VH-VL binders against DNA-3-methyladenine glycosylase 1 (mag1). Designs and how they scored, part 17

Target 1, 206 residues: DNA-3-methyladenine glycosylase 1 (mag1), of Schizosaccharomyces pombe (q92383)
Amino acid sequence: TKAEIHLSGLDENWKRLVKLVGNYRPNRSMEKKEPYEELIRAVASQQLHSKAANAIFNRFKSISNNGQFPTPEEIRDMDFEIMRACGFSARKIDSLKSIAEATISGLIPTKEEAERLSNEELIERLTQIKGIGRWTVEMLLIFSLNRDDVMPADDLSIRNGYRYLHRLPKIPTKMYVLKHSEICAPFRTAAAWYLWKTSKLADYTK
Short names: E, the ipSAE of ESMFold2; O, the ipSAE of OpenDDE; V2, 0.75 times the mean of E and O plus 0.25 times the DockQ between their complexes.

## First folded at step 11 (VH-VL; framework fv_dusigitumab)

Design G01 (from C01 with heavy chain G99V, light chain L96Y; at its last look DockQ between E and O 0.66; V2 from the best seeds 0.00; counts 0 for: pae E 5.1 > 2)
Fold by ESMFold2, look of step 11:
Structure G01 (fold): chain C 206 residues (1-206), chain A 124 residues (1-124), chain B 111 residues (1-111)
Amino acid sequence: as target 1 above (206 residues)
Amino acid sequence: QVQLVQSGAEVKKPGASVKVSCKASGYTFTSYDINWVRQATGQGLEWMGWMNPNSGETGYAQKFQGRVTMTRNTSISTAYMELSSLRSEDTAVYYCARVEYDFWSGTDYGMDVWGQGTTVTVSS
Amino acid sequence: QSVLTQPPSVSAAPGQKVTISCSGSSSNIGNDYVSWYQQLPGTAPKLLIYDNNKRPSGIPDRFSGSKSGTSATLGITGLQTGDEADYYCGTWDDSYSAGWVFGGGTKLTVL
């Protein structure tokens, strides 16, 4: 791909990482879903291991009797105890209610509307929502909107990926990641994926 | 080399508990879930549960809920499965296996590395 | 009882082809990736196929996998006597008691 060629050509560190990890495999599972669905998936993932978070999200998806993901109106009107039974914390339930209300009001765009907005426009707009930080919007950009040039620089796994990539003695800051990932443009999403995969490499903790 | 090495065979009486260990080497222990699967003689594979070595979080098959505990010691890259209130039906080979699942890639690689198995015999 | 259904046995002569089916539901095979495992007598299972149709390094290309709807299939061509084993399909089931599920296993005999 263009991304693999670009990254492999940056320097010796990136060339080795791309070779060790292999082909870039973007996640397309959410690309046809509305933004509020991905934001809910991202909220479910906050501070939880991905398998536990996915179980919560799947239980939530299956609440509707008609086989459809719950609508924003259904979520707005949903009983707190039903959402607790899925496994959401009280804080996450508040976030889901806020996502629902923001979708009804138009603050959270439809997929079609979001495709016309820049990454920064979406980040600025959506982080106004309680419980929705930059990381959560970056998940929307990557997984639902398939944006190619997103670097979740504050993500601990991404920062630790740069520790591995550059053989650093300690985990670098968000600012280190922002600065050193500039050369990865316009394929910073693929770069983030490679950095995330470093945790699977045999010498990761070496 | 990526491998999982399990503790040796156990003989137990009904009502006792057994704790099987599974030591990982050749990979980052905390980056993969450890699953436990058992197999009675002449029978198929039966999944018991998963454990995340990084967080210690677990999910158990309903059949074993209340009798099984899965833990780990990250300092020695070792997972443990403890099954209590043993019955003769628990006589089986117990396997640990690692599972790569991540939502970034959307890829599920299955149980790609298995331990050699630990025979647990429950006899009166 | 397995939530995934496999034929209990299959046999064929050396050099022939065999197919092993695995039937599930929308909560497992229909919504998740299938893996296949080979278990030689007296040994631990070994991953043959992951991600529905991909082979790990070291697995011969005469092993193949496919998935359609709620069913998956393992294909083995050019049968060898060393292929005699039990074969299991496995996948994640996202229903109420989410977890891994396996087929009951298929014993392959090479005549």
Scores: ipSAE 0.093, ipTM 0.646, lowest interface PAE 5.1, mean pLDDT 87
Fold by OpenDDE, look of step 11:
Structure G01 (fold): chain C 206 residues (1-206), chain A 124 residues (1-124), chain B 111 residues (1-111)
Amino acid sequence: as target 1 above (206 residues)
Amino acid sequence: QVQLVQSGAEVKKPGASVKVSCKASGYTFTSYDINWVRQATGQGLEWMGWMNPNSGETGYAQKFQGRVTMTRNTSISTAYMELSSLRSEDTAVYYCARVEYDFWSGTDYGMDVWGQGTTVTVSS
Amino acid sequence: QSVLTQPPSVSAAPGQKVTISCSGSSSNIGNDYVSWYQQLPGTAPKLLIYDNNKRPSGIPDRFSGSKSGTSATLGITGLQTGDEADYYCGTWDDSYSAGWVFGGGTKLTVL
């Protein structure tokens, strides 16, 4: 792919990483989900294994009237204890409520509208919502909107990726990642994917 | 070389428990889930559950809930599956298998590495 | 009985093409990637196809996979005697009791 070619051409470290990891295989879902749902999934998935998160979502769906992902209105009106029973923490419940309200008010755009907004516009807009940080929006950009040029520099896995890539004795800072990932543009998402993949490599050490 | 090596054959009586081990080598143990799949003689594959070696999180098939426990020792890159209250129908070959499944990939890449299997025989 | 449905058996002569079907539902094949496994007699299963149609390293291009809707298909061309084995489809099921599900298996006989 163009991304692989670009990254492999940056320097010997990237060339090696791309070679070790192999082909770029982005997570591209064919299912169109609304941004509010993706944001909820992103928030809910924090600090959880994906399968555990999915279990929570399945319970969440099961309590809905139609067995689908709850609507923003349903979430807004949902009982706290019911949400807790699904497996959400109190903190996450607050975030979910905020996301629901923001969606109802129109602050969180529809999928169609989101596709017309730039990365920075979406980040600026969505981070106004309580509990939604830049990282969460970046996850939306990458996994829902399929943006190609996103570097979640604050992500610990990404930072550790650079630790591996540059053979650093310590985990680098966010600023380090931002600085050194500039050359990865316009394929910073692919770069991030490869950086994340470093933890899967046989010679990876914490 | 990436491989999973399982413990040897077990013979148990009904009501007893069996604990099968699965030692990983050639890769970062904590970076892949371990799944357990069993197969009775002449039968198909039956998924039992998954275990995340990093967090210790598990998910079990409903059929085995309350009777199966999946654990790991990260210091020796070994996963364990314990099945209690054994019955004759639990007689099978038990496999551990590696799966990559996480938030970033959004997809699993199948069970790409399998142990050699452990035969568990339950008989009175 | 199995969540995913496969034909119990298929057979063909060497050099021919065979297809093995795998049918599921919207909660499994419809929502997730399908993998295929080859199990030779007396051995552990081996990953043959992942992500619907991708081959792991070492798997010849005679093996192919496809998915449409809630069904998947394994194709084997240029059938060889060594292909005689059991074949299983598998995928993740996102139902309430989420987990891996397998087909019942298909015995391939090379005539």
Scores: ipSAE 0.118, ipTM 0.729, lowest interface PAE 2.3, mean pLDDT 92
ESMFold2 (binder alone), look of step 11: mean pLDDT 91; pTM 0.942

Design G02 (from C01 with heavy chain D102L, light chain L96Y; at its last look DockQ between E and O 0.32; V2 from the best seeds 0.00; counts 0 for: pae E 3.8 > 2)
Fold by ESMFold2, look of step 11:
Structure G02 (fold): chain C 206 residues (1-206), chain A 124 residues (1-124), chain B 111 residues (1-111)
Amino acid sequence: as target 1 above (206 residues)
Amino acid sequence: QVQLVQSGAEVKKPGASVKVSCKASGYTFTSYDINWVRQATGQGLEWMGWMNPNSGETGYAQKFQGRVTMTRNTSISTAYMELSSLRSEDTAVYYCARGEYLFWSGTDYGMDVWGQGTTVTVSS
Amino acid sequence: QSVLTQPPSVSAAPGQKVTISCSGSSSNIGNDYVSWYQQLPGTAPKLLIYDNNKRPSGIPDRFSGSKSGTSATLGITGLQTGDEADYYCGTWDDSYSAGWVFGGGTKLTVL
C-alpha cells in the first residue's frame, strides 16, 4: 500500500504503470531457507530454462535420505558423479563446492546472521564466491531476505522495463537505471517488481 | 488482446510429418514459454514439450523424443511444432499454450493462454 | 493410468458446491505447483487456477484451489449450468519422464 502510493506519486509514467499492472503482490519468503541453499538454487538456474533448472535443483534436494537439504559438509564431500547425475555441469559443480566451502568457513552467513547485515555488506561478502555475481545476491536479497529497497539495475528485464516506462528507443544501461530509480527509494524492490511486470503488457514491444 | 492463433486442420498419411504453427499477438512473444499439448478425441490432455522463444531451447516429453521438433521465428512471433513418422495414434487436436515460471519467486502461472487447436488426422 | 488421478465425474444441482480431487506423488504435486483447467465442450482448455490456489483475472471467486501433501483440490461453489465442462489438474513432474503431467479429467454435470 505504501509502496504503491509512493510509486504512483513519482510522475505520470509511474502512475500509469502502477495502474496498468495493478496491486503490488510481493512473493515474500516464509520458508526457513539458509543462504547457501538459495545460492545453490541460483547456480542451478544459470544459463538454463527455469523449469529445467528447477528439476535439477529438486533432484539435488532429494539426495538426502532424511528429507533435508544436503549440509555444506555433505556437499563438500559429495561425489562428482552424484552431482552430475542431478544434471549439474562441471562448472556448476565447482560452484556448489565453493558455496559449501564458503558456508563452512563462515563467509556465507546463516539466515539469522544475514538478517542483521546490510544489503551492501551482503553483496560485497557474497560476490567473493566464485560463480556468484551481484545479480544473484540481489535476487537473494529480494526473494529470500525480503529486502524492500533493492534495484537490480543490470537485470535485462529491469533495464527493458525502463525502456518501456520512459518510452526509450533502446534498452538503457545499468547506470541509467541506477540514476532514475533513486526516486523510488525506499521501495526499490516494489519498483523492480513493477518493472519486471512490464513484459506482461500488451504494448511492451511498441 | 493476448491470443495464440494456430494453423488449420491437416490430413496426413502414416509415415508423413506435420508442422503446426502458432502465432502470438498482444504480448511479448520472447517473454513466455510455448508448450504443445495434444488431445485425442474423448481423451485427456497430453503434454508434448516446451520451447523458450528467446533462446530456442526446448524440452520434449520422453514419448515424443526423436519425433518432435519445436522451433520459432521471433520476427513474426510464431512457434512451430513438427511431428514426424506419423501414426494413426497421433490423430488428435494439437494445442499451443503460453506458460511462465518465475524461478526466484517460485510462482508458476501455469498455461494461461491457449491456441484454438489444430486437428491433425492420420489415415491411410 | 494418468500420472495424476481425478474422479471421472462429479455432479450436483445448480447453486450447490462440489470439489474435484487430484492425487499425485512427491515427484509432482509434492514438489511443484498445481494448476486447474476448464474445458467447455468443443473448446480449448482455459486456465482456472494457478500456483495451487490463485485465480487469473476474470475467474470468479467461487472457484478455489488448495494443495496438501501430494493431493490438490478444486472447489466450485454456487454451481451454474455454464460450469458443465471437463476439469483437469496439471503440474510439473520431476521424475525420469520429467515434464508436465495432467489428470485424466473430471466431467462436471449440473443436474
Scores: ipSAE 0.215, ipTM 0.708, lowest interface PAE 3.9, mean pLDDT 88
Fold by OpenDDE, look of step 11:
Structure G02 (fold): chain C 206 residues (1-206), chain A 124 residues (1-124), chain B 111 residues (1-111)
Amino acid sequence: as target 1 above (206 residues)
Amino acid sequence: QVQLVQSGAEVKKPGASVKVSCKASGYTFTSYDINWVRQATGQGLEWMGWMNPNSGETGYAQKFQGRVTMTRNTSISTAYMELSSLRSEDTAVYYCARGEYLFWSGTDYGMDVWGQGTTVTVSS
Amino acid sequence: QSVLTQPPSVSAAPGQKVTISCSGSSSNIGNDYVSWYQQLPGTAPKLLIYDNNKRPSGIPDRFSGSKSGTSATLGITGLQTGDEADYYCGTWDDSYSAGWVFGGGTKLTVL
């Protein structure tokens, strides 16, 4: 791919990493979900096993009017105890309510609108929502909107990835990652993917 | 290198408890689930449960609910599996295995790193 | 007895191709990713295939995975003596007792 070629051509470290990991295989879903749903999934899934999160979502869907993912209006009006029974924490319920309200107000765009907004615009817009940080938006950009040029520099695994890539004695800072990943543009998402894969390599050390 | 190192072999009597340790190294311990899988001699793999080292959350197979406890000590990157009320049929090799990344990563869903196994023998 | 069903054994000569089937249901293989594990004699299992058809680093392209409906298949081409091992399929089951489930294992003998 163009991304592989670009990254492999940056320096010997990237060349080596691309070679060790192999072909770029992004996990892209063919399903088109609305941003509010993706954000809810992101927040709700935090610090949970993905399968456990799925179980919660299945319960969540089962209590909806049509058996689908609840609408923002449904979420707004949903009883706290019902949401708790689905398996959401109080903190996450607050976040879900906030996301629902933000969607109803138009702060959270539709999928169609989101596709027309830049990464920076979406980050600026969505981080206004309680419980939604830059990292969460970046994950949305990468995994939902399939943006090609996103580097989640504050991600611990990304930072450790650079520790590996540059053979650093200590984990680098966010700023280090931002600085050194500039050359990865316009394929910083692919770069991030490879960095996430570093922990899967045989010679990876903490 | 990324590895899981388990504690040594155990010999227990029926009714006793066994606690197996699994020390992780070479990666961020709190970023991946730990699974426990056992295998009786000449038998297949049997999943026991998962543990989230970050939150301490667990999920156990129904067969082991009430008898198994999975914990962790994050300061030493070590996971523990305790099985109580041991029976002869609990005689097996017990494995810890690294599971899913706990954050969005587009990465694997398989168990990609395994401990060397701990033999637990239950005999009267 | 196992939630996922595998043939107990398969065999082939060096250089040949073998396939190992894994059959499940809509609550497991039907709606989740399948992984395959190789277990050499006296060793811990090793991840061979994940996400139905992806290979971890270090796994040769002789190994392949596929999934269709409620069934999965592991393919091994150019069979080598070193491939003699037990092979297990695994996936997540979303039933009431949600968790990982494995096949009964397939013993591959290289003739």
Scores: ipSAE 0.029, ipTM 0.677, lowest interface PAE 3.7, mean pLDDT 91
ESMFold2 (binder alone), look of step 11: mean pLDDT 92; pTM 0.945

Design G03 (from C01 with heavy chain F103Y G110A, light chain L96Y; at its last look DockQ between E and O 0.41; V2 from the best seeds 0.00; counts 0 for: pae E 5.0 > 2)
Fold by OpenDDE, look of step 11:
Structure G03 (fold): chain C 206 residues (1-206), chain A 124 residues (1-124), chain B 111 residues (1-111)
Amino acid sequence: as target 1 above (206 residues)
Amino acid sequence: QVQLVQSGAEVKKPGASVKVSCKASGYTFTSYDINWVRQATGQGLEWMGWMNPNSGETGYAQKFQGRVTMTRNTSISTAYMELSSLRSEDTAVYYCARGEYDYWSGTDYAMDVWGQGTTVTVSS
Amino acid sequence: QSVLTQPPSVSAAPGQKVTISCSGSSSNIGNDYVSWYQQLPGTAPKLLIYDNNKRPSGIPDRFSGSKSGTSATLGITGLQTGDEADYYCGTWDDSYSAGWVFGGGTKLTVL
């Protein structure tokens, strides 16, 4: 891919990483989800294994009237204890409620509208919502909107990725990541993907 | 070389428990899930569950819930699957398999590395 | 019985092409990547195809995969005697009882 070629051409470190990890294989959902769903998934999935998160979401869907992902209105009106029973923490429940309300009010755009907004616009707009940080929006940009040039520099795995990539004795700062990932443009998402994969490499050490 | 090496064949009586081991090498053990899949003679593949070696999190197929326990020892890169209350129908070859997954997207990739299998025979 | 449905057997002569179908639902094949596994007699399964149509290193291009809707297909061209094996499709099922699901397997006989 263009991204692989670009990254491999940056320097020997990137060339090595691309070679070790292999082909760029972004996960792109066949089903387009609304931004509020993706935001909820992103928030709910924090500090959880993806499969554990999926289990929570499956329970979440099962309590809906139609077995689908609950609507913003359903989430707004959903009983706290029911949500807890699904496996959400109190903190995450607050976030989910906020996301639901923001969606109902129109602050969170539809998928169609989101596709017409820039990364920066979406970040600025969505981070106004309680519990939604830049990282969460970046996850939406990457996994829902398929944006190609996003570097979640504050992500611990990304930072550790650079620790690996540059053979650093300590985990680098967000600023370090931002600075050194500039050359990855316009394929910073692919770069992030490779960085996330570093932890799976045989020679990876914490 | 990435490989999974399983423990040897087991013969058990009905009602007993069996614990199969799966030792991983050639990769970072804690970075991939371990799946367990069994296959009765002449039958197809049956998924039993997954285990995350890093966190110890597990997910079991409904059929085996309450009867299967998947664990790991990270210091020796070994996964374990224990099946209790054995029945004759549990007679099968049991496989461990490495499961690659995308942590952030929640999408699992295929089981790309398999153990050689462990034959478990349950007979009175 | 299996969540995914495969034909129990297929056969062809050396050099010919065969296809193996795998039918599922919206909760599995419909929204997740399909993988295919080859199991030679007396051996463990081997990953043959992943992500619907990608081949792991070492798998010849005679093997191909495709997915459409809730169905997947494995194609084998230039059939060889060594291809005689059982073939299984698999995918993740995102239902309440989420987990990997397999097809019932297809026995390929090379005539």
Scores: ipSAE 0.030, ipTM 0.596, lowest interface PAE 4.4, mean pLDDT 90
Fold by ESMFold2, look of step 11:
Structure G03 (fold): chain C 206 residues (1-206), chain A 124 residues (1-124), chain B 111 residues (1-111)
Amino acid sequence: as target 1 above (206 residues)
Amino acid sequence: QVQLVQSGAEVKKPGASVKVSCKASGYTFTSYDINWVRQATGQGLEWMGWMNPNSGETGYAQKFQGRVTMTRNTSISTAYMELSSLRSEDTAVYYCARGEYDYWSGTDYAMDVWGQGTTVTVSS
Amino acid sequence: QSVLTQPPSVSAAPGQKVTISCSGSSSNIGNDYVSWYQQLPGTAPKLLIYDNNKRPSGIPDRFSGSKSGTSATLGITGLQTGDEADYYCGTWDDSYSAGWVFGGGTKLTVL
């Protein structure tokens, strides 16, 4: 609504994109989840096609007998082979263990605590954890914390979205995305969502 | 305009197989799952499985495991569902339905576009 | 037996409101988003509600959805004779036999 109106008013490219994609339908599946859960979902997705990453994450979610996501303590103590059987690489398993330890120690906040922290505070704090980069924290900001003005400029889908939006001959850099998305504020999360949707359009060319 | 158009009605004998097609248009075929759902006359909806048109990967409902095969031909944007060893209880309308599968869309897989349905009748 | 439980039928007069319940468990409604589908007589199902409470483009605001715990509810206000249909809830079930599950359907009659 507000985001759709704002984006549609920016220029003819954005107007066309919002019309082609339709209503803004953000992912709410992680809305009620603790930050460590989203960080694990984001780690599963690192350097992997989204469908394959979802399969790994869903197998991990399903480990528990009671249907609840594994606790940080359960992850800390989980057998390497169990996590490997879900499809995680050894590097990602190390990251999951690090996320679990950081959650137990309080370095990774609860959702309630995180709601009181700025985007910048969370990025600075959490990127110090090995295996967690800026993109991973941006996923937390968008999907668990529902922050409205986040542009994950290094995300390949977002960069390709700008290639489509601006008819560029090659995928643009993260700096191009940062610069050109300034006009999308304060709705950069919605802008990112629309940019991601470009790969679904009939006239999209890789 | 996003659309799924299915093949026509089929009449089969018990023990035969049926293959239903589902042609997609108006979107990038390989970017969405295709689900198959059936409905016997006067009954509810029964999910049969999903298929990823990009990779060909499938996930079948346990009830149909071993009897169902879901495939595609990406060159013509068409998904297929083949059900073997047909029984009279397989008489139903079979639907294909598009689902969303991506990090940004989440894992809800809400079926936002449905084909018109294909009636399969199994009788002696 | 449907994994998700809906009343088999519901009725109300034109202009009135009706609600349709959908009861599940922690492995489905409690863990995943609910969608609702309308099936008019002789037609394919149509998505009415996704992500618990969102309407696709073209669905009037007379249709609403909500979710609480392991239960979901479809609300229809300003009933019209054209609303006579079967209504299904659906969601992903993460149990051992993971897959999509539907309610048994609710037949809405507008008297």
Scores: ipSAE 0.069, ipTM 0.536, lowest interface PAE 5.0, mean pLDDT 86
ESMFold2 (binder alone), look of step 11: mean pLDDT 90; pTM 0.933

